# Designs tried in a protein design chat: VHH binders against Probable E3 ubiquitin-protein ligase RZFP34 (RZFP34). Part 30

Target 1, 302 residues: Probable E3 ubiquitin-protein ligase RZFP34 (RZFP34), of Oryza sativa subsp. japonica (Rice) (q5jl96)
Amino acid sequence: MGAMDVQLESTAVQHGQAKINVEEHALVSLLSDEKYATEKTEDVDPDDYEKLEEGIMQYGCAHYRRRCRIRAPCCNEIFDCRHCHNETKNSIKIDAVKRHELPRHEVQQVICSLCGTEQEVRQVCISCGVCMGKYFCEVCKLFDDDVSKQQYHCNGCGICRIGGKENFFHCSKCGCCYSIVLKNSHACVEGAMHHDCPICFEYLFESTNDVSVLPCGHTIHVKCLREMEEHCQFACPLCSKSVCDMSKAWERLDEELATISDTCDNKMVRILCNDCGATSEVQFHLIAHKCQKCKSYNTRQI
Key: E = the ipSAE of ESMFold2; O = the ipSAE of OpenDDE; V2 = 0.75 times the mean of E and O plus 0.25 times the DockQ between their complexes.

## First folded at step 17 (VHH; framework vhh_3k1k_2)

Design w15 (from u21 with F112M; at its last look DockQ between E and O 0.50; V2 from the best seeds 0.00; counts 0 for: unsure alone 64.7 < 65)
Fold by ESMFold2, look of step 17:
Structure w15 (fold): chain B 302 residues (1-302), chain A 125 residues (1-125)
Amino acid sequence: as target 1 above (302 residues)
Amino acid sequence: QVQLVESGGALVQPGGSLRLSCAASGFTFSDYGMRWYRQAPGKEREWVAGISYSGSSTSYEDSVKGRFTISRDDARNTVYLQMNSLKPEDTAVYYCARDYSVARAAEGDTSMDYWGQGTQVTVSS
């Protein structure tokens, strides 16, 4: 756990995406950069500050820039990052019995990229004095020099997130950090983020891919939702509610059905509207049935 | 690649109105919510308003509620900020950005977001 005069304010200014108020700045400094500064930082040797910045953005892997590698607590091998470990140890090419993921919170040893010293997790290398990651989280054992991502630790999620703490809020029922845009208006679904995407089957909670929160409150990857729409699937895979405004499509369907002769008996059927939940009794039609309450054609016969 | 181009900023008297536009390209606009931010000289950018990808949710900073309205036109890949009852304290450069419905996990390959040049709004005292 470290304390320092931090550059999070300057990092946020470089990104230009978010504002950190005084209270949030103090909390972010305590959680992410406290070790970067020493007590009484005014006496810090200027050469030590130059060492802290040595190699910044010049080390790491494809997943992020940092100046250390990790010793995996699960298999005792060294990897550039947790994602690199998982690509090697948890791929389909590995025997299912041996497949495993790196437990991020259990990392205890890191290897400095500049001097090679293996040490306990801390932000500043005990041997050469380099900062191993401008963003540092002691809980997640996360090091990242690219602070343009605006990383923060969410206590509710128990992991670090991207995009600036001020832009999100944690919904305990849904189980994740959602955009502040949704704070007072989202449909709150128990455990909405604690499931696999229904299209690609990848776990959504820890995904680095973009996730949509549907009007119904269920969640799916952005790309998977687009794939659904490309195949004319406009109903939520979990609850069948429409994922977008279908008013124009319903108007077109009104016009098309008006041109079709209904020569069947004047049979009545009972329908359930997937969008509003209302039950209606309507005249049977071969093609579609319209909800009498909300006028949606997203209905099923019951 | 990703580009966000803000426009519509002008000099206006207090009590006046302006409509800002943000034209987006380089990504599927309808997949994402959008946000407006503003930055006064020597200050950090601050959030102003946001709209979800579906348009079903909007939110506003307290100081602009009832005066500003965010909207989107997916056919034109454009988000708008209608600003009414403008005050001198609204003077700033206004920027738009994508809104991510869910905060992404920090570990992994994560795309950075991008900023345009912004559009200057000046409300004379």
Scores: ipSAE 0.729, ipTM 0.881, lowest interface PAE 0.6, mean pLDDT 82
Fold by OpenDDE, look of step 17:
Structure w15 (fold): chain B 302 residues (1-302), chain A 125 residues (1-125)
Amino acid sequence: as target 1 above (302 residues)
Amino acid sequence: QVQLVESGGALVQPGGSLRLSCAASGFTFSDYGMRWYRQAPGKEREWVAGISYSGSSTSYEDSVKGRFTISRDDARNTVYLQMNSLKPEDTAVYYCARDYSVARAAEGDTSMDYWGQGTQVTVSS
């Protein structure tokens, strides 16, 4: 029984008229003017400013440009960053029993890269006055001179993110920062990002790779989604809903099926639509069954 | 290499209309949402509009709601910004960028968004 590889060519997503639901105007009002006291940038002595900027972008590792190292609280060794630590301590050369990750939030001590002073975690060196990271997060103990990443700390996520705070919102239910484009339209799934990618099995929440939010609300790496599509897989691995608009594909399938003389016996079968959840009774077909409600061929016999 | 090329910017009168285009290359266009930004002289770059990778979701800055429409043509690897009822305050260089559906962790050397050269929109009498 030859699995007809229906080469579902990903046809171009036709312009679905997004009905702009007007309603949710109201609640933006109450964010009180907490006057972020512009602490008067006290006239930082030009000399002090030069000290702060000394060695900017000249220090660090492959992971971060920073002007400090960290003392790992777990092993009391010094590393350029958390990733350097984790790469070292999880290497094949290390006994499996001794492998461990650095607890980022527990870092208490840093070493200035310019003067060598070891101190408590602070943005500025107490000895030489250098800024050890133009971006600094006290919670994550993160230092980075490269602010082009538009780093921000999300209290909801408990970690630093990139891409600018204004471009994202934290969804408490999904447990992650989503694009503002999705603020009013995403399928909200509890803990959507607190899972492994269904394709590559990498943990998504702290992923440095691009993640897509599917129409069903499940999440997947963009690269993994692309791989699925290249293999003509258009159903969510988790819930079997279509991951894209398949309407054009279904139309083509209609045309193809119309050419196939269904000599199959007047056998009726019950089907469940994976896309809309509707059940239908339809004539048995060897190739595919069409949902009577949403017209999808993403159906299964039940 | 990721490339974004904005076009369609012009001088228009207040109340006029303009359609901007952004041609994308160097990545799978259909896998990403897209955004429009603008930067007025002496101001910071600000977000204007966004569209999801599927096109099913759109969002707009409050100042442009009801006047601007973002759309995409995946067959042409192009995102559009239809601007109606233009105001002098809309004068800016307009840029397109990729939309990331999920904010990435601040881990490692992650390159930020690719920007085009922008297209100048001037609204003046």
Scores: ipSAE 0.739, ipTM 0.902, lowest interface PAE 0.4, mean pLDDT 87
ESMFold2 (binder alone), look of step 17: mean pLDDT 79; pTM 0.789

Design w16 (from u21 with G33A; at its last look DockQ between E and O 0.19; V2 from the best seeds 0.00; counts 0 for: pae O 2.1 > 2, placed apart)
Fold by OpenDDE, look of step 17:
Structure w16 (fold): chain B 302 residues (1-302), chain A 125 residues (1-125)
Amino acid sequence: as target 1 above (302 residues)
Amino acid sequence: QVQLVESGGALVQPGGSLRLSCAASGFTFSDYAMRWYRQAPGKEREWVAGISYSGSSTSYEDSVKGRFTISRDDARNTVYLQMNSLKPEDTAVYYCARDYSVARAAEGDTSFDYWGQGTQVTVSS
């Protein structure tokens, strides 16, 4: 009984891929408060400007270019960034009971990378005058000299995002930022991102990996979705709806089934369509049953 | 190098129609969503429309809904903006942009700075 490798030509899953790059970069653009436009740019002493930019992009870690380190409020240790902390404290070398994540919003103290001064979270060092991050978010306590990421703080998410504020919108129902392309077209699911990826089980909301919004509204990592496609899995792991337009695949299946002799007894079965939710009574077939409403073969016997 | 080249901008009368094109090169076009923006004189650049990498999803600014249609031709590496029922308020430089929310490009350029030079659309009696 040869497993018909239905080479479902992976039609490009029309997934509105929302790259939710959860990188917590709040660029407080000092520029947008209109009120500071009229105060005389007091001639920032050229010397002061040089001090602000001293060491720009020269410090930091693999995660962020920044001119400060953080004192972790949870363990009182110093780390280059939140990610460095979490990688260290969640290492397999650490007792499971002692593993923990850094509460980013609770960071109160930073250490200047240039002069070593420990101070309250501020963008500028109170001792040497250096800017500790060209992008600074007071809420997330995030510093980053690399502004090419177009960091912004999303009040709805409560965290910093990347990719430019104008390129995303916050869906209050889904509880996350999506690409502006999806603003009027996404299937809105409550808390859509506030769960683990159904494939790799990484928490999606804070994931730095690209996330795709499926037609059903469920979310999955782009990489995980691709892996599914490579394995000819085209049903949502959460709701079993097709993750892409399968119409062409169904047409091919029609043709294939037409060549298979109806050797099956005139047995009627009740089926439920995973795609449209319709129930149908159809003739039993060994291979597949077609929904009588939407013509999908993504059906199950009930 | 990523390049986006807009074309099709013109002077049209109110109620007229125009089709803008954006030719893309230097990346795998089919892996990226595309967007249209516009900037009117003295105003900030604003988002107008977007289309997913597969073309299955489209979105529009409220002011252009029902009048504008975004589409793509992957064989030609081109995204289009069909503009109907044009209004004087639609006068702007229109820009094409690559969406950074890439579903397929594991190795894709994460740079957000890919804009065309723009094409001028003027709606005037």
Scores: ipSAE 0.101, ipTM 0.601, lowest interface PAE 2.1, mean pLDDT 83
Fold by ESMFold2, look of step 17:
Structure w16 (fold): chain B 302 residues (1-302), chain A 125 residues (1-125)
Amino acid sequence: as target 1 above (302 residues)
Amino acid sequence: QVQLVESGGALVQPGGSLRLSCAASGFTFSDYAMRWYRQAPGKEREWVAGISYSGSSTSYEDSVKGRFTISRDDARNTVYLQMNSLKPEDTAVYYCARDYSVARAAEGDTSFDYWGQGTQVTVSS
C-alpha cells in the first residue's frame, strides 16, 4: 500500500465532514467551471435549498458519492457509474469480443437516485428537484457530491481534474494541468502527458495515480520513479537525462577520481552529456567522464 | 493515512519574522513537492509558496516574493516557511499541503489530501 493508497483510505473516512451550504457550493462549482457556468439559483426558495441537499452523500457507489445512476449508451443497461460498468463489462472474465468500455462523453441519460426518474444529463432532477451531484460537469457527465476533492474542469485537457483550479495551470505544449510551482520552471516536452508510463504502462493523461514531472520534462508515476531509484536507476527511461539533482553525487565522484588517477592513458575521448546534450573531448578515465559544460558525469562515449 | 501538522504561528509586530514548520507522515515525503497556503478571515484559501520534490525549484505568490522562503528537510519529513518583513495583510491561518506535479483526473475513488488544523499567524501593531 503506497502513500496515495493510504491517502485515499484517510479521505474516505472524512465523508462525515461539516455540512456544506448547497447553494453557495453549487454556485461556486458551476462558476468555477467557467465553460459551463450559467446564470442560475440567484433567488432560491428555502424549500428549493432543502430539495437540493436531500440525500447528499447518502447515494452512489465505491467510486462516487452522487445522487444518480447512468444508462450506458453502449449496452443500454443501468450502472452506478462508468467505472462500475467497466468492471462488469470489460473485465478479463468477459469474452474478448464482448468486452467494452462505457464511452463517457456519450452518456445522455441519468436516473435520479431519489425518485427514479430517467432524464437527460443535468445537475438538478427535473422531477423532484434534488441536486444529483454538488459538483457537476456537463462535458464529462460527472456528478460528485464529495466536493472536498476540489474538482474542476480543464478546457485544455477536456476532462475534470481534482485538487483545485487555482493550484494548477494548463500547459498546452505538455498537454496537461501542472502544478503552479512548475509554471515558469518546467521543461516543456511536446505531448509529455500523452503516453503510457514507461514502467507500469498505464496511460498517464487520465491517471488517478500521482505523476512526477522529471527535470527533463518527461513524466512517470511517482511510485514508478521510486522503484527506479530503489534499483539505482537515475536516468530518464525516455531520454537518459538525470531524474533528480545529482550535484552531491557528482561532488563525491570528483573526490573519488581525484584520489585515483589513470596516468597511464592520456588518450582523449569524445563524450555526449545526457543532461545538457553538449559534446566534449576529455581525457579518458576508467570510471567516469565529466561534461565540460554542465559538470555532470551522466555522459556516454561517442 | 496522510497527516500534515503545522506549527510556529504566533502574534508578531509588523516587520517581524516567523518560521513555520509542517511535519508530514503517511507518505514518502521525499517523493513529493510541497506547498504552503493561507486563509484570511472571510477569504478563500490562497497559495503562498511551493517547493519541488528535490528542493531545487521554488516559487512564490507575488505579494510574498522576497519576504518568504520555503525550504524542506527530507530527513525530518518537514517543510518550512520562513516569513520576514511581515505585514498586517499576512494575517491568516497557514496550511501546508502535498503538491501534485500533475493534476489528477477526477475519476473514481480519488481524494484530495487531508488539511490539518493550520497555524495562526497574526500581524498587528
Scores: ipSAE 0.567, ipTM 0.714, lowest interface PAE 0.7, mean pLDDT 80
ESMFold2 (binder alone), look of step 17: mean pLDDT 79; pTM 0.798

## First folded at step 18 (VHH; framework vhh_3k1k_2)

Design ko1 (from k3 with Y53S V102S E107S; at its last look DockQ between E and O 0.11; V2 from the best seeds 0.00; counts 0 for: pae O 6.0 > 2, unsure alone 62.4 < 65, placed apart)
Fold by OpenDDE, look of step 18:
Structure ko1 (fold): chain B 302 residues (1-302), chain A 125 residues (1-125)
Amino acid sequence: as target 1 above (302 residues)
Amino acid sequence: QVQLVESGGALVQPGGSLRLSCAASGFTFSDYGMRWYRQAPGKEREWVAGISSSGSSTSYEDSVKGRFTISRDDARNTVYLQMNSLKPEDTAVYYCARDYSSATAASGDRTFDYWGQGTQVTVSS
């Protein structure tokens, strides 16, 4: 009984990928559209400009290129960044009771990497005049010389995101920033990102991994979705709806089924379509049952 | 190497039409969403339109809604921008970009979209 490897050609799942860089939710109140005044680069003395750029991209850690370190408000220790802190403090070597994450919004003190001056959180060192991060977010206390990430602060998310403000929009209902391509087409699910990945069980909202929004509105890691596709799994693990356009696959299945002689008993079965929710009564088939409404083969007997 | 090459930019009169093309190479085109951007003189680059990898989802900036249409031909590795009812305000260099999120997943580079060199669109009487 040869397992017909139905080579379901992976039709590229139209997944709106939201890059969730999980920085922690601070409820920042609706203060007005204060224009981030691009403070006119007033005629910064050429000498001052050189000071600002001194050591650019030369300092930092594996996570950020920055010219400052942070004093962790939770433990009063100095770390290169919040991720370095969290990796250290959540290590298996640390007693579980002592494990904790750095509250990024509560960081108040930074240490200049060039001159060693400890100061309040500011973009520029008060002592040597160096810019401690070309990108700076006062809310998240985030410094980064690598602006290629196109960092921006999302007030809706309460955290900094990457990928450019113009490439994403915040969905208040979903509670996340989605690709602008999904602005008019995504299935809006309340708190769509505030759950674990259904495949790897990592919390999605805080995940540094790319997240995809499925057509059904559920979210999954991009890597996990690819893994599903590689294993010819095309149904949402949460709701069983198709995760991509399966129309071509269904057409092929129609052709295949047409070659299989109806030797099955004239047994009628009731089926539920996972894609459209319609119930149908169809002739029993050993391989698959077609929804009479949307023509999907993503169906189950009921 | 990922390459995007825009074409079709021209001088047109107000109310005219243009079709821009962006030829993609160096990656599996069908796996990525595509976007159009534009940059007018003295202005920042702004998003214009986007299309999903499957082509089933499209989005537009408000000022171009109803006038512009983004489409793709995966067999030709090409994304298009049909521009109708052109206005002087549409004058800009138009850029094609690979979807950032898709690019991140494919390249491991989480930092940037791939961009073409752009094509000049001038709308003038």
Scores: ipSAE 0.021, ipTM 0.339, lowest interface PAE 6.0, mean pLDDT 82
Fold by ESMFold2, look of step 18:
Structure ko1 (fold): chain B 302 residues (1-302), chain A 125 residues (1-125)
Amino acid sequence: as target 1 above (302 residues)
Amino acid sequence: QVQLVESGGALVQPGGSLRLSCAASGFTFSDYGMRWYRQAPGKEREWVAGISSSGSSTSYEDSVKGRFTISRDDARNTVYLQMNSLKPEDTAVYYCARDYSSATAASGDRTFDYWGQGTQVTVSS
């Protein structure tokens, strides 16, 4: 199927938002030439469209299908993409002093995959006229022929995102693009996306991995949250609030505690509920203490 | 290992209906949104519809709004695409995919996500 997709894309007219961006850039480039403009009424020469799609989906790496490589501004070496650079230069096999990541916004030179011309960042190769990426962002220096990702640039984030601009909104308080489903329903936490995941320590804002928004509004990778749950950790690492709706778990705990005879202690203890912040004075129990306000067992003795 | 298997594609007359299925395995299905894509002969693969992990939010490409309905059954780890009022322009191989983002938009340099093999839908032939 991949070979069929590449062949079809090499001959196909582009569709969607990325197609519009590529064609407008290509149209402006083609129409800025007085010779070219005088030979056409108001459409683009079919030969120029064929050249724009030459090699589409045939070049790139495991991370991107694109028709250029980048010169890394940090080490002056050529890589297929930023991720390929980081796998080579920022692995644990590299001396810690020499480890580094490619600064995406500082890329200034790209190498056309078809003709080998090194040039300043631009969508269309200055030498052979090929489009080096059907999606192109000059700010992020991002080239990508796979427009099924629905890439867009978010001015609020300052980086490109995937999944379609219409499916997200930028929350300026949280500092990131959130699913439109959350627009009126998330707990809004200042800078919620501008920290490292508390489990794996990867910076969440630029992550390519899926991120979960907890009921408290704090954020964590979906995979890391799963790992917490596998080890019976159900409290937010940042604020201790429950990471999910625990109502059914609390009901089961009610039932289990009802079968236990507590004849050991008549002591009262003071507790703080991590979920609602209320304090309560409750009878001591060896297993758990229930918040009298919100009925959560996510409490601590104070 | 993540696997997505599409089925239900067929030859259909214009105005007809089909229901596509995508069986998912190898991951916690309820944690992810799901999407349908299609690729017509000689065309680029394009997004068709999406559904959130909870199933509470759906979205559609403009040309299929009102005709196609995406849904999910978490008990069966399956996402569906009900296609009504089919047109010749809907002829394509249809693919399901796991969503790139479940709650927040991912960085634009994200690597490949998971795709199925696709199922062929042909309208009028």
Scores: ipSAE 0.198, ipTM 0.514, lowest interface PAE 3.1, mean pLDDT 79
ESMFold2 (binder alone), look of step 18: mean pLDDT 79; pTM 0.793

Design y1 (at its last look DockQ between E and O 0.24; V2 from the best seeds 0.00; counts 0 for: pae O 4.9 > 2)
Fold by ESMFold2, look of step 18:
Structure y1 (fold): chain B 302 residues (1-302), chain A 126 residues (1-126)
Amino acid sequence: as target 1 above (302 residues)
Amino acid sequence: QVQLVESGGALVQPGGSLRLSCAASGFTFSDYGMRWYRQAPGKEREWVAGISYSGSSTSYEDSVKGRFTISRDDARNTVYLQMNSLKPEDTAVYYCARDYSVATAAEGDRTEFDYWGQGTQVTVSS
């Protein structure tokens, strides 16, 4: 057993836990599969700390920071990261039959950013000993120096996520990790995260952009939802249910309709409420029709 | 840059009530849910309560359920924590944070992260 080995096969037989430990977030990254690796510690070996921190946050690409590059298993070229590969090899400017994405789980070789040594995927460079990423996932072949993102691997998703494992739960029906805020209160839609955003058409499951879970349980990028609302679109693109609390808007609409003439056409129309699904017969109005069951104006004439 | 400013903490007797506020800036408040955390001396920071972006979902840690109520006011970019029936074990610094409805994929160019403010001290002592 080696004193400088920071991998999972390191043993406590030598000196005990004090020999391996570093600062809270660095310790979690270096010993990610062990409970002890998640505990705070004040003891650190100066030589191990120097190699852990050498070059940290100084290498990588526009997408994120790590101290290695990858050899793409699909085309055998070197890229700074999977996204850099995909931007080059999956661009619309590339012939459609040649476009491809890097299969993240198939990466087998990395190139140390500090010494240039190409090697099998592991957290520590075999030549110069530097840590190539404070966060390391052997399954996803992911290296990341920025542990403020609080990365973790989700076995249910099969990929790494951000935001801290304790803040999320995996919903197997919806197919992704949702905030604990939603644990017992979300509308559960089968495979909700295994589809494209209805506005930008980008696949949601592997997205690095923030995603909203709508009250109806459908999903959309946060920025795409904002764009919808800025253009006064408040109904889900997939099921037409309201995307937010419309109570104040409905109250204002009540007030506006109350100021029209008492002389109403006696014509009746049949409406379907998009929010609750009820049908009603109501008096015709040019502007809006109110659901008799849930009081929403999000309705359609049928 | 995201800024979160907690306020409303005080010294209070057991059984008392407090209302905490968190003023948010640097992001579109109505796009995101919000969370409250607390940290007692010598302990890890723990989740307390959360509210979804629409306000349609709220959730609470078991020890505060029925005593604490989270709410939001999008016009003021503020999230609140109404704390009733306070106990000595509720003594902590309370922090708010932005809630992300979905844990996004880890490989990416996302640069916005949760930032912890100074928090607001709640002390429950007789």
Scores: ipSAE 0.761, ipTM 0.896, lowest interface PAE 0.6, mean pLDDT 82
Fold by OpenDDE, look of step 18:
Structure y1 (fold): chain B 302 residues (1-302), chain A 126 residues (1-126)
Amino acid sequence: as target 1 above (302 residues)
Amino acid sequence: QVQLVESGGALVQPGGSLRLSCAASGFTFSDYGMRWYRQAPGKEREWVAGISYSGSSTSYEDSVKGRFTISRDDARNTVYLQMNSLKPEDTAVYYCARDYSVATAAEGDRTEFDYWGQGTQVTVSS
């Protein structure tokens, strides 16, 4: 019984822009221009500017380029970053009862990597004047010299995100930041990101790995989704809906099935479509059953 | 299929200028931020510049600030990198990349993009 390598050419998920023309009247609420006081970069003395940039990108760890370390509020030890702490404290060498994560928002003290001064969380060292991170978030206590990530703090998420604030919106219902492209077009699922990846079981909301939103609204790591595709798995692990446009695959399957003489008795079976939810009665086939409504082969017998 | 095709790479003298182009296809270009990277021989790929989906925000690596300008033309599905005052240190293969559609935590590296071009060679030599 030869495994037909159906080379499913992964057609890129054309997110069908259903242009729902909702003419919602732009109530121009005059949200007052809270003048983010561009603190006048006062004429920072050229000498002071050089001090701010001293050692830029030369310090840090595998996770962050920064010119400070943190004192962990939970154990009072010094670490390069939150991730370094968590890796250390969650090591197999550590008693399970003593394992813990660093509460990022509770960090109060940092240590300058250049001069060794310990101080309250601030962007600039009070002793040597070095900027300890080009990107700095007071809420997350996050420092990063690598601004290529286009970091921003999302109040809705309560954490810093990457990719540029203007490129994303926070969906309150889904509980995460999605691309602006998905604004009003995604399948909104309550708490969509507040669960573990169905493949690797890593918590998605705080994951540093890229996350994808499936057409069904469920979320998965991009790497995990690619792995699924490589293994010809095209159904959502959570709801069994197709994770991509399978129309071309279904057409190929139509052609293949047309060549196979149904030697099987005129047995009718009831099927449920995983994609559209419709039930159909169809002739039994050994290989696959086609939904009579949406023409999908992502079906199950019921 | 998503495709990115870089062009415009050439041999130029120090102090010269060059404009790179990256033609995008297979996706709605206007919906995505774009980035330029470069890789010199024997070095790791490094970020050079980024532009938001709307073009309203740009960012640059420190060594190219004031010399390089990233821009985009959505009507042509193309992102550009204008490179002025070129230096021998700018010699590299230049790549364009598409941003992901979903935001991630600020932790970690964004060196992996879903799609990359084949790159275009820029050589700065006297």
Scores: ipSAE 0.020, ipTM 0.456, lowest interface PAE 4.9, mean pLDDT 81
ESMFold2 (binder alone), look of step 18: mean pLDDT 79; pTM 0.801

